# VH-VL binders against b7kms5: the designs that were tried, part 102

Target 1, 80 residues: b7kms5
Amino acid sequence: DTFETVRNTIRIESEVDESLRQLCHEERITKETWLEAAYLYLCEKPEELAQVIQLAQERLSQRKAIADYKRAKTMQERFL
Key: E = the ipSAE of ESMFold2; O = the ipSAE of OpenDDE; V2 = 0.75 times the mean of E and O plus 0.25 times the DockQ between their complexes.

## First folded at step 5 (VH-VL)

Design kb2 (framework fv_pozelimab; at its last look DockQ between E and O 0.19; V2 from the best seeds 0.00; counts 0 for: pae O 5.7 > 2, placed apart)
Fold by ESMFold2, look of step 6:
Structure kb2 (fold): chain C 80 residues (1-80), chain A 121 residues (1-121), chain B 107 residues (1-107)
Amino acid sequence: as target 1 above (80 residues)
Amino acid sequence: QVQLQESGPGLVKPSETLSLTCTVSGDSVSSSYWTWIRQPPGKGLEWIGYIYYSGSSYYNPSLKSRATISVDTSKNQFSLKLSSVTAADTAVYYCARTDFYDEGLVPFDYWGQGTLVTVSS
Amino acid sequence: AIQMTQSPSSLSASVGDRVTITCRASQGIRNDLGWYQQKPGKAPKLLIYAASSLQSGVPSRFAGRGSGTDFTLTISSLQPEDFATYYCLQDFNYPWTFGQGTKVEIK
């Protein structure tokens, strides 16, 4: 049962990444094993998974809103 | 990979409305700023205006009363209508995307192939 | 509207030549200046944005310089595929405006 892996790049908010990096170091695990474990744990807990999905949707919406605000500000600068 | 393709009638009669559609693939029309640009045969480029799906639009003052840009998110398209056309509106029409970096713009990093519209009676 | 004036309107050059094209704005535009290449029957292609930033996939023989009102595009060693018309664009304020173009022809 050899693990097949997929190479990915992920962008994480810097404050969250710092906290996650510290946790992984303290617990002597890697980010990828933490991510796999968190997902596998939640797969068997439908109600908890739904809560995580809701939070993920909220974070996605906020990241889009921040990006949209910055882009709108840049386009607005072209009105002297 | 982002691709843009203009479509619409190649011949329009004077005083009528020119209507063009840009179909976008590899990106969502709701996530970027989208622009129409035109080029009369043998001449330079003229910026027509831009649109953002849930935000603002702006048109070149010389065309503002005649030009309207709109978005159809269900078809992933944006469109140009130019009313009351004359022979002076004969041009190749391009659609284009504007990209962004930290605090700045990358105007028109992708263009459609262009479509010639001739205004003739 | 900000007028963009390119010089020269046309030039003839040989493969391997160093070519410089200028673009002058009628008022200061900071570094909000792009350069585009257009071949006959084709759409323009972005080369340079923000006056000096090279677009991904554009050869390093293309370089942009300047700020304020005076800008240049330089091709350090002209290649056969570089014979085209070049346009500058200001995106400093609306309406955004292009220069009239500079045609680079084979000598």
Scores: ipSAE 0.236, ipTM 0.768, lowest interface PAE 3.3, mean pLDDT 90
Fold by OpenDDE, look of step 6:
Structure kb2 (fold): chain C 80 residues (1-80), chain A 121 residues (1-121), chain B 107 residues (1-107)
Amino acid sequence: as target 1 above (80 residues)
Amino acid sequence: QVQLQESGPGLVKPSETLSLTCTVSGDSVSSSYWTWIRQPPGKGLEWIGYIYYSGSSYYNPSLKSRATISVDTSKNQFSLKLSSVTAADTAVYYCARTDFYDEGLVPFDYWGQGTLVTVSS
Amino acid sequence: AIQMTQSPSSLSASVGDRVTITCRASQGIRNDLGWYQQKPGKAPKLLIYAASSLQSGVPSRFAGRGSGTDFTLTISSLQPEDFATYYCLQDFNYPWTFGQGTKVEIK
């Protein structure tokens, strides 16, 4: 079987990325295939998927806060 | 995959309002800063401004008095309006995503193909 | 506004050449500098962000260096597909501003 690969920009929080990198190295898999497998697994686990989504939403909120901070900091520096 | 697509009229008369829409797929408009950039034919790039899902926007001072960016989360779109256009506003208009991570911003990691808007009577 | 000055405005090079493009900011911008590649009739493409971080999918022959006011984009070995116009962008302060561009042409 053949499949088409789509290029994506995936940026992961540094500590999570490091942990995931180590896991993938030990298990001789890639972050890409880990992500694919994890998603496919969760697609069959609606309750677990909901939990992951909630966690993802929380992490997104944190990223938004960082982005807002960056913007605010830039604005402050402009007027210094 | 993240995709952006500009849409709107390619011809606008002087003094009228340029109106473009960017349709985003593969990503929610709630997760990035959504940006407009333009490029006059044969010239360089100019940042117009961006909008965040919260409605917070920032504009290039050179265009602030005329530019309005809005977001429609229900349609996963964001738009640009540029009023009182002149020939100087003739350009290819791009919509783009500005992503972010813990370390900072990543401006324009994804672009639309661009749409030419010509200002002519 | 912060002015970004690229040099040179254009250059001619051959496949395999080492190419260096510089970008100078009118004031310190720390590492808030990106590099973009644009081919005729196409949208720009992000190559490097945060001065030295290589965007996913971008060949390793591209490298960004610098901090403060002086930045460089280096193509270690120019490939046929690298002939294009390159722009730097600062996002340290608003308005975000581009360099005027550097056109890399075939010799």
Scores: ipSAE 0.020, ipTM 0.725, lowest interface PAE 5.7, mean pLDDT 90
Fold by ESMFold2-Fast, scan of step 5:
Formats: C-alpha cells, structure tokens, sequence
Structure kb2 (fold): chain C 80 residues (1-80), chain A 121 residues (1-121), chain B 107 residues (1-107)
C-alpha cells in the first residue's frame, strides 16, 4: 500500500512551463500528475501518441537548431 | 568518454603535403567545432584553425595559404592538410574540441595525445 | 594579432605553497581567457575557461581571476602533480593566441 516515486529534473521551454502552470492552477492539479495522466492517456491512443512523438522530435530538432545558431554567432563574434 | 586520436605519417619530405586525421569517439563530430594546434619541439603552442561539420572554417593567417581542414561525418573524423612543408613545420600536432557554455566558448576542452611530424631537411 | 605575455617565465616552489602566474593581453579581451596545463610529453589540459570558470574534474586549488587585459592563475596549495608548464589563451579575437608559457618546477 505504498507508492514509489522517482525524482527527475526536467528543463522545458519557459513559455510552455508558464502555460502548464496556469493550466495546473486552474484545474488544481500538479505538473507531476498532469505528466503521468497525459502519458497514460496517450498510451491508449496510438494515433495521438504518434502525433506527440512527432512533435517531440520536431522540438528536439528546433532546440538543436537554436543551439547551432547560438554557437555560430559566438564563433562569428570572434571576427570582431 | 570523449576521446580524440591523431593518425598520419610521422615523416614528411620538404615541399610535400602533411596529412593528419583525427578520429573522434564518445561524441559526434557534428556537435562541436574542431581544431588543430601544433607545438614545435621545445616551443609554445600555435593555433592552426577550426572546422565545423557544415564546412565553416577559419585558419590562422600565418598558415591560411597552406592549411585545409575538412570533416568526414560518416567516419566521425576531421583532417588537416598542410602543403609545401619545410623544417619549420616540424612539430607535435594536436587535434582538439571547442565546446560552448551559455555565454561563450570552452576552447580546447579535450585534446588528442598528439602526433609528432618531422619534416626532414 | 593579440599578443599574450606571461610572467614569470619560470618559477620554483615547494609542495603546499601558493603559486600565482600572470597573463597580460595587448588589448582588452573581456573574460575570453583560458588556462592550460601541460605536463612533460603530454597534451595540454584545460583548467579554466572564461577567465574564472573551473573546468569539470579540475581540482579546486586552481583558480583564475581577471578581466580586460590582466589575468592570474593561482594554485592555492601546490601538489607534486602540478609540475608543468602553464599557458594562457585568448579566444576573444581571431587568430586565437597563446602566451609563451610559465614553467612551474617543484623543489
């Protein structure tokens, strides 16, 4: 009759975090329980799960592109 | 777990092209900027240039006319070619990585062991 | 090109001593300065980047300070493994340039 949990540190985009915090406040839930519920729900819906995975892949590519841009800018600043 | 290893001939004749390859393991060659640095025996360090997997590069003006650095992403390697060598090019050649933090560079955070290239008289 | 001048060129100290090495840039380089340790026969190792940021895995006895043109590397309690030549590097402007090196000899 015990629940075992794992502590994770997750970094997400600040605008997404703000939106999620507003949702959690309005619905009186926590980010942890929302994440658990969203994952469990999507596991029962293969088509929706595939859409979420594709969005996650796109966001990963976007983060890499932003990092690449910042790195290139830093190297370019060394010409001045 | 990031490791860099230089390879190539240790002896090069004057006027020929020096060719070295750096094999990267534990990291993708497309994740960082890569560099070559050399050190003549008993002397200090000289930066040769950098390469990024997209082809972006810069060479020390002292070597620009003779140096070419290239990347092979399929082999996770990058290479240095230095043309028209003379005895002054005798040095230990190192490959190294340049990484980044939020506000700038972490230059040369990992180095290869170095490879001595001797240019015979 | 930006010239980096280190002082002293050589020093000798005992285990446990505090050692300070200085590096001066011929023009302002903000905090775009790194420190490297090179032991005989080996590749250099990054100790400090951005003038004062300690690289992961480097002992806390190493500390960098400075900005602009004047920089120092301090080893608070010298250990036998600290026998080495130390180089500063400016990464502010191309071409990137190293200082001439400071040799630290342990008595």
Amino acid sequence: as target 1 above (80 residues)
Amino acid sequence: QVQLQESGPGLVKPSETLSLTCTVSGDSVSSSYWTWIRQPPGKGLEWIGYIYYSGSSYYNPSLKSRATISVDTSKNQFSLKLSSVTAADTAVYYCARTDFYDEGLVPFDYWGQGTLVTVSS
Amino acid sequence: AIQMTQSPSSLSASVGDRVTITCRASQGIRNDLGWYQQKPGKAPKLLIYAASSLQSGVPSRFAGRGSGTDFTLTISSLQPEDFATYYCLQDFNYPWTFGQGTKVEIK
Scores: ipSAE 0.480, ipTM 0.818, lowest interface PAE 1.6, mean pLDDT 92
ESMFold2 (binder alone), look of step 6: mean pLDDT 92; pTM 0.943

Design kb3 (framework fv_pozelimab; at its last look DockQ between E and O 0.02; V2 from the best seeds 0.00; counts 0 for: pae E 16.0 > 2, placed apart)
Fold by OpenDDE, look of step 6:
Structure kb3 (fold): chain C 80 residues (1-80), chain A 121 residues (1-121), chain B 107 residues (1-107)
Amino acid sequence: as target 1 above (80 residues)
Amino acid sequence: QVQLQESGPGLVKPSETLSLTCTVSGDSVSSSYWTWIRQPPGKGLEWIGYIYYSGSSYYNPSLKSRATISVDTSKNQFSLKLSSVTAADTAVYYCARTDFESEGLVPFDYWGQGTLVTVSS
Amino acid sequence: AIQMTQSPSSLSASVGDRVTITCRASQGIRNDLGWYQQKPGKAPKLLIYAASSLQSGVPSRFAGRGSGTDFTLTISSLQPEDFATYYCLQDFNYPWTFGQGTKVEIK
């Protein structure tokens, strides 16, 4: 172990996670090292990084919308 | 990595207002529901409430009249105020993150270490 | 409020034992149930969410099952570090409520 690592909880959308796991299995790498490599690659590609950031922001907005929906649903069921 | 840290006075007099702040690092307060939970000594856990970055909040009805949660995005902090405290409010107070994934919420995946607040004259 | 009733309130077990803790909701909560582990002087730790989803980094000996009103947390082979108090939590309806806890003690 030559690297200092930090433990993070990474939750990935199920379909994306499945496809990513499949890729990692085929290439004999891990999701962790894939993420590290992808980030490092993008750090050298400012235009591509900007595109990934935009996509990430859109996906975050979708997650927020789902969270808001669940909250609203919970409140609705509270009055039933 | 995501870290939460409670801060505030550990002693509050009866009828006064308990005030705590949770400082968040490793994550933006704009991405989750930020939650307060408390635990009286030797007892179970009680959900107090949470706040979203939009300002939307929800409180335990048992505390709604006295509890106020606020968020300061500029400082990446959120706070709890509990007014008119009594000895029954003596507890370890935790701040926690309620995250969400594709299909729902993930309550309290990260916690602060907790801070004891004692209500005593 | 939805009441969450854990059973047993406490149990004694040995290392290697299979341990099962149950949580019953006073009404249907679908799969909106989480399990937490708390050790003395520490904050609770998320083990399971959505009734059966294992939190990242949690050993596979922990398993959550159930839907509706009856839920179980199983530790297939109890380890020394597993002696703690466990809580269930429902987030189906407000207010979110915890079970009263189950203390797993060393026999």
Scores: ipSAE 0.022, ipTM 0.729, lowest interface PAE 6.9, mean pLDDT 90
Fold by ESMFold2, look of step 6:
Structure kb3 (fold): chain C 80 residues (1-80), chain A 121 residues (1-121), chain B 107 residues (1-107)
Amino acid sequence: as target 1 above (80 residues)
Amino acid sequence: QVQLQESGPGLVKPSETLSLTCTVSGDSVSSSYWTWIRQPPGKGLEWIGYIYYSGSSYYNPSLKSRATISVDTSKNQFSLKLSSVTAADTAVYYCARTDFESEGLVPFDYWGQGTLVTVSS
Amino acid sequence: AIQMTQSPSSLSASVGDRVTITCRASQGIRNDLGWYQQKPGKAPKLLIYAASSLQSGVPSRFAGRGSGTDFTLTISSLQPEDFATYYCLQDFNYPWTFGQGTKVEIK
């Protein structure tokens, strides 16, 4: 009955990360256990899981669009 | 490898403000809870208070009116100011880390070496 | 504030002895208790957290037990480097508080 863990690196928007750290401190839990609990909870609730997935897709798309816009202007604009 | 180092004056006059800085290496002050603890010579340990860089803080009620802990993220440091000191504030002062986020709550898993502050005139 | 009472205040022991130190909380603290070792002129060192979890690099002769209000630290076979003062700490509620310490001396 061992709890084996894996080390991961994730990038979270700074305001969301700060809010999550505050919540975890207030509840005397860790970010890792919160993530595990949230996922396990949602696995039994397919409609709520679908809503979370939709929000995650929207956030991913927005992050990609912002990154693509920042890269859209290249040196060739100088010569076009 | 986390290392903590206290710095500040070792002698403070009564009624003045004790001011100490803890320099952190091997970790970010933004990632954990940072604490000051003191130990009068030959006596036990007293928790002074903690800070989390986002503004969460708590002070031992015995020192609440006199103690302030602050963070300087650009220097990766946190500091203690203790106002209106008396001889009773003479102690070795330690800074310490609590690992809260990564491996569960592990209080004071790293300590500085301690610095003696003597209050005398 | 939660009062932490250690007993005994001091004890004398020989290398190889089993040593037990008790820490009692003035209210229930679940398993939110740590044990620290301090040698003269040095900073404390974490031994045990969460009542029974051994910190990395700490020898297995150290064992923590307890939950609620009554906790023990046991050193199963005392070594020369274990002569020190030991403190318990509750991290259940602020302010976090230490016990008064137990000095383990050479007999």
Scores: ipSAE 0.000, ipTM 0.609, lowest interface PAE 16.0, mean pLDDT 85
Fold by ESMFold2-Fast, scan of step 5:
Structure kb3 (fold): chain C 80 residues (1-80), chain A 121 residues (1-121), chain B 107 residues (1-107)
Amino acid sequence: as target 1 above (80 residues)
Amino acid sequence: QVQLQESGPGLVKPSETLSLTCTVSGDSVSSSYWTWIRQPPGKGLEWIGYIYYSGSSYYNPSLKSRATISVDTSKNQFSLKLSSVTAADTAVYYCARTDFESEGLVPFDYWGQGTLVTVSS
Amino acid sequence: AIQMTQSPSSLSASVGDRVTITCRASQGIRNDLGWYQQKPGKAPKLLIYAASSLQSGVPSRFAGRGSGTDFTLTISSLQPEDFATYYCLQDFNYPWTFGQGTKVEIK
C-alpha cells in the first residue's frame, strides 16, 4: 500500500522551527510526520483544536500588523 | 489572480463631477495601496493619487482641490470623484495597485483595462 | 515636482536589435524608478521596479540600470511584441511623475 503525498513549501518562524527540529531529533521522527500527527490528533479534540485556531489567528494578525506598519512607513518617507 | 475593473459613465458634462469605481478581485482592498492614473488621448500618463483602506491618502497637487478617492471594504472597491470637470479632464482613467517587496515599492504592478471619460456638452 | 525626461521620443528598430531608452530625473531619486510598457489601446504593464528589478513574468531580455538621475532600459534582442511606448516613473517623492514616453516603432 503506497500513500499518495503532496509536497508543500511553508515558511515558519525560525525559533519555532529550531524547537521543532530539536523535538523531532530527540524523538526520532520527522517534521512532516509531526505535522500530520498533530493535525489528526487535534481533529479528535474540538476544544484543543479551537485553542490552536485562536493562536493561529493571533499570529496571523501580528504578521499583518507588522507588514502594515512597514508599508505605511515606506509611503510616509516619500514626503521627505 | 489579481484583477481590476473600472466602471462609471463615459460621458460627463462640463462643471459636473466625474465618478468612477474600481472593483478588485483576487486581492483584498485592505491589503494594498490603490491609485488612479489618467491619460488624455494621444498624451502621457498623469498620477492622480493613492488611497489606503484606513483613509490615508495623497493627491497630486494639480488635482487636489477637485479629487477625492475613497474605499468601500464591504464591496472590495475604491472610487474616484473629480469635481468641476472641463474638456481638459477628457482621458482614459486607470485604476492600479501599489505593492511592496524588500527592495522597496512596486508601484502599479496591476492595472485595470482603463475607461474613457469624455467631457463634452 | 520632479521632472522625468525620456530620450529619444521615438526610435525605429528591427526585430533582433538591441534597443536602449534613457530616462533622466531633474534631481536625485536614488533607485526609485520603474519602467512600463504600453501597447496601443491597452493599459501599461510594469516591467521593472527599483531601477533594475525585473517584474515576475517579464522576459529576461528587458534590463534596467542606473541610479541617481540617469537611467536606462535595454531590450537585448527586440521581439515583434516589444513594439510599444515605454514610460519611466519616479516613485521617490510626491507627486509621482512619469516621463513623456518613448515610442519604439518598426523600421
Scores: ipSAE 0.433, ipTM 0.810, lowest interface PAE 1.7, mean pLDDT 92
ESMFold2 (binder alone), look of step 6: mean pLDDT 92; pTM 0.942

Design kb4 (framework fv_pozelimab)
Fold by ESMFold2-Fast, scan of step 5:
Structure kb4 (fold): chain C 80 residues (1-80), chain A 121 residues (1-121), chain B 107 residues (1-107)
Amino acid sequence: as target 1 above (80 residues)
Amino acid sequence: QVQLQESGPGLVKPSETLSLTCTVSGDSVSSSYWTWIRQPPGKGLEWIGYIYYSGSSYYNPSLKSRATISVDTSKNQFSLKLSSVTAADTAVYYCARTDFYSEGLVPFDYWGQGTLVTVSS
Amino acid sequence: AIQMTQSPSSLSASVGDRVTITCRASQGISNDLGWYQQKPGKAPKLLIYAASSLQSGVPSRFAGRGSGTDFTLTISSLQPEDFATYYCLQDFNYPWTFGQGTKVEIK
C-alpha cells in the first residue's frame, strides 16, 4: 500500500540548490517530492522532456570540461 | 549505458609483449580518462596507467618503462601494450573509465569484465 | 607513492550486522578516496567516490566518511549480497594506489 523508496546522494550547483531550497520552503514541499513531481510531469510532455534533456547534456558537458581543466592543471603542477 | 569490453590473447610467452584492447560503447572515448588496472590471481588491485584522447598519459612508475596506452578514436577503443613480460605479469586485466563531476574525478565508475592473461612458456 | 592500508584484512559477520572497514593513507589525500566492492569472479564496482559520495544505484546502507588520512566504509545492516572483498583507492597523487583489500566473510 505504501511507496517503496531509495535514498540517493545528488550533487548540484550551490546557487541552484539555494533557489530550490527556498522554493521548497515557501511551498511546503520537500526536494524529494519536487524531483518526483517534476520527472513525472515531464514524462507526460515529450517536447518539454527533450528540452530538459538537452539542457542536462549541456550542463554535464560544461562540468566535464571544467573538471578536466582543473585536474589537468593540478596534474601538471604535480609532475612539473 | 556505458559498457567496456577487454579483448586480446589470454596466453603470452615470457619476454614477449602483452597487447589488450578495450572497446567502449555508450560513451565517446574523447569524453573521459581511460585506465588499465590489473589483479594477479588471489591478490589485490594495481593501477597501470591512464590516458586522455589527446595523448596525455601517466603510468605507474613500476610499469612505466614497459607500458604504453594508446587511443583509437575512430574505433572508440583504447589499448595497453606491456613489453618484456614475465610470470609476475600474470593477472586479470581490467579497463575502466574515470569520469568528471564539477569538483573532481569519479575514478573507475565503469569497468570491463576483465580478461585473464597468463604468462607461461 | 602513497601507501593505503586497510584494516582489518578480513572479518566474519552475519546478515544484519553493522560492518566497518578502515583505510589509512600514508599522507594527506584530502577527500580523494573511493571504495570498491568485488565479488568472486567479477570486476570491482564503485560504491563511493570523494570519500563520502554514494554512487548512483548503490544501496543507502553503504556510507563513507573521513578526510585527510583516515577513512571508513560502513555497511549499516549487512545483506547476503554484501559478502565480498572491499578496496579503497586514493586518486590524490599519481600513481593512484589501492589498499590491500578487506574480505567480508559469512560467520
Scores: ipSAE 0.006, ipTM 0.634, lowest interface PAE 10.2, mean pLDDT 87

Design kb5 (framework fv_pozelimab)
Fold by ESMFold2-Fast, scan of step 5:
Parts: structure tokens; C-alpha cells; sequence
Structure kb5 (fold): chain C 80 residues (1-80), chain A 121 residues (1-121), chain B 107 residues (1-107)
């Protein structure tokens, strides 16, 4: 039949989503297939994969800092 | 999938301390705000308080003198203690999570099934 | 504390009906308003947060509107599983407070 698949819900930054959506539309592919292809390609290039992982770690750190700030600010506003 | 489960005695004597624990799975107790909410039989919902591992805790002023919420990160649990109970504290007690989105709060997006606590001699 | 008043306290409706319930805050709460569904013997379930944002997995027949002090929850075509008590909650200011509830019953 077809590939066995799983459903995932992921949250990405609006600017990144917008850019990726435009790319997928222009190239006539889906976000799902782009994600699969990107991962498979990087798995065959260990040095490039390491660079991507480093960028991901930096972005995760930024998201946590921003989220923590917003959480603290939101609670402060509600309870002052 | 986030799941919450309350546990603790279903019967507490007047003047004693009510003690409940909420076990969290599918999420870290260190990553969100955690709350207790109660509902007396046949009545509406009352917010008890919040705890966040980073040091934020807030209680309903009507319960602040008696209520304590604490977190045990090693067991991925948080707990409620309510001292000096009376018949007015008889209620179903729920634990729940509050999450965040870019512009605010997503309050009480997951709940435990609730546990009935009866205050009786 | 901010008082949340729901109307009506109860209503009777038939499957397929459009049902609207209202929630009024005693002071301005921006859009910091949530709607919850509770069935007998069960925990409440979040339907809508930030006055109009539909929670993941909640059917699109549920819609919230309003800002400031006046809010509504609309069920566009009532289904058998929708007979329940509905609560609003303000999360704008401490202490957080629920409305008294609106019971939606079978006609």
C-alpha cells in the first residue's frame, strides 16, 4: 500500500513556517516530505548534521529563555 | 499525552490536615504551572492555588492561611495540604495544568479525574 | 475579586439547535476568558482559551466571542454529547474566578 506513517504536531516559528511554506508551494512538495528528505540527507553528512544540531541547540536555548520571561511577566501582571 | 492523577485519603477528620498528591506523566512538573481546583458536591468550581518550580506560587486569598502547594521534581508530583479542615472543605479535588502561548495563558488544559474528600467525624 | 456571572443558569435545547450562553465580568478582563465543559461525574474539559481560541481536538461547532466584560459561547449545531454544564473562567486578575455554570439540558 503506502509508507507506514505517524502523526506529529509540531510548533515552529512563524517566519520559518512562512518561508518553508513558500518553498514547498514553489517546488510542489509538502512540509512532511521536505522534513523527511532534509533529515535523510543530513544523516549522510555527519559534519553538516553536527552544524544543524548546534543551531537547533541554540534555537532551543533562545526559546526557553523567551518562554521563561513571558511566563514570569504574564504571572506578574496577573498577580500584582 | 499529558495525564494527571490525584491520590490521597478520601476521608479526613475535622481539624486535621487534608493531604493530596498529583502524579504527572507525559510532561515535566518543572515546565508548567500546576494548580488545585475543588468542587463541593452540587456546586461550582473554586481555584485553590498555583505552583511553578521556578519559585512562583499564588493562593486564593480565602484559603491562603491554610493551603500549601509543593513540588517534588524527583517523583514528578505536586501536592496540596489544607490544614484545619471543616465540613465546608468537603469537595471533589482536581489537579490541573496551565500552559502558555505567545500572548498569554492556556489555563487548565489538562485535568486529573478528581478525588472526593469528605470531612467527617 | 472579579465576579463572573453566567446567563442563563440553565436552558433546554434539542439536537441540531444553535445554543448561546453568556458570561459577564464585573470589570474589564481583556480577552483572558476560558470556557469549560463538564459532564456529570467527570472533570471539566477546556474548550476555548483567550476568549476565542479553540483548544486542539475540540469540534469547530464551539465558538467563543467577546472582549472586555461581555463574552459568549456558541454551539452552532448541538450534538447529543454536548449536553453538559458549561463554565467560564477569568484568568486576568488574581484570584482567578469561575462563573456559576450554565446547564444545557435535553428538551
Amino acid sequence: as target 1 above (80 residues)
Amino acid sequence: QVQLQESGPGLVKPSETLSLTCTVSGDSVSSSYWTWIRQPPGKGLEWIGYIYDSGSSYYNPSLKSRATISVDTSKNQFSLKLSSVTAADTAVYYCARTDFYSEGLVPFDYWGQGTLVTVSS
Amino acid sequence: AIQMTQSPSSLSASVGDRVTITCRASQGIRNDLGWYQQKPGKAPKLLIYAASSLQSGVPSRFAGRGSGTDFTLTISSLQPEDFATYYCLQDFNYPWTFGQGTKVEIK
Scores: ipSAE 0.012, ipTM 0.649, lowest interface PAE 8.8, mean pLDDT 87

Design kb6 (framework fv_pozelimab)
Fold by ESMFold2-Fast, scan of step 5:
Structure kb6 (fold): chain C 80 residues (1-80), chain A 121 residues (1-121), chain B 107 residues (1-107)
Amino acid sequence: as target 1 above (80 residues)
Amino acid sequence: QVQLQESGPGLVKPSETLSLTCTVSGDSVSSSYWTWIRQPPGKGLEWIGEIYYSGSSYYNPSLKSRATISVDTSKNQFSLKLSSVTAADTAVYYCARTDFYSEGLVPFDYWGQGTLVTVSS
Amino acid sequence: AIQMTQSPSSLSASVGDRVTITCRASQGIRNDLGWYQQKPGKAPKLLIYAASSLQSGVPSRFAGRGSGTDFTLTISSLQPEDFATYYCLQDFNYPWTFGQGTKVEIK
């Protein structure tokens, strides 16, 4: 089959990337196709999709909190 | 459309490291799995190992202590290093692609032309 | 490691003949078996994957059958370009292993 594709750059937590990389190799799939399949599967399952979105929101909140803390600490160490 | 081409020295001295590179065109190294296979003159095929672009790899246990496969996504290449070579490592070395079609896993659907590496003093 | 044994190791045949090559796995591999053709001085070429799926561009005279441990490749009417060595490969479990090859020679 022929598909049109787009190139995306994404940043993933290193431990998650390691685990996903191993899963993909063991199951003989690619990260790209895993992402496509996971999204398509979840779109058919509204309750599961909502739970995944909630987890994503929680992880994003944690990333922001960590980034804000690191930024504040770096600025303080420079001037205090 | 998809082409693979091996390159590297055709002669390696015993105890040294054999280094080969496979250049991929018509496909991204990030989209598939990449393999090295070898064939000693007049003999059969031996699977060396496989890599995914992220660095996840599997090796033939008989070669695992000596073989390393790596990917360079910026050059669209992947490479094999085989250390401590002996005359038994003399072979034609092939690079190949493994991909998925709608019906399932498709091992080695494209191959390079092969490059002969002779191990001698 | 899973051992792959091909039979026969070599055979001689004439153009138009029906040729059958067998491949046996030392343990069950489902349908995770491929067939490859290699002509002298050239790289192998994929003929069949998943035991019975014909690769695009490969003539329909090639057919694969089998599952589990016993597999066959059949060439229904041998052509001059079919004289080659044929290899089976199991992709069920690492390390992936090839059969020893079957050489199809002109009679």
Scores: ipSAE 0.000, ipTM 0.618, lowest interface PAE 18.8, mean pLDDT 86

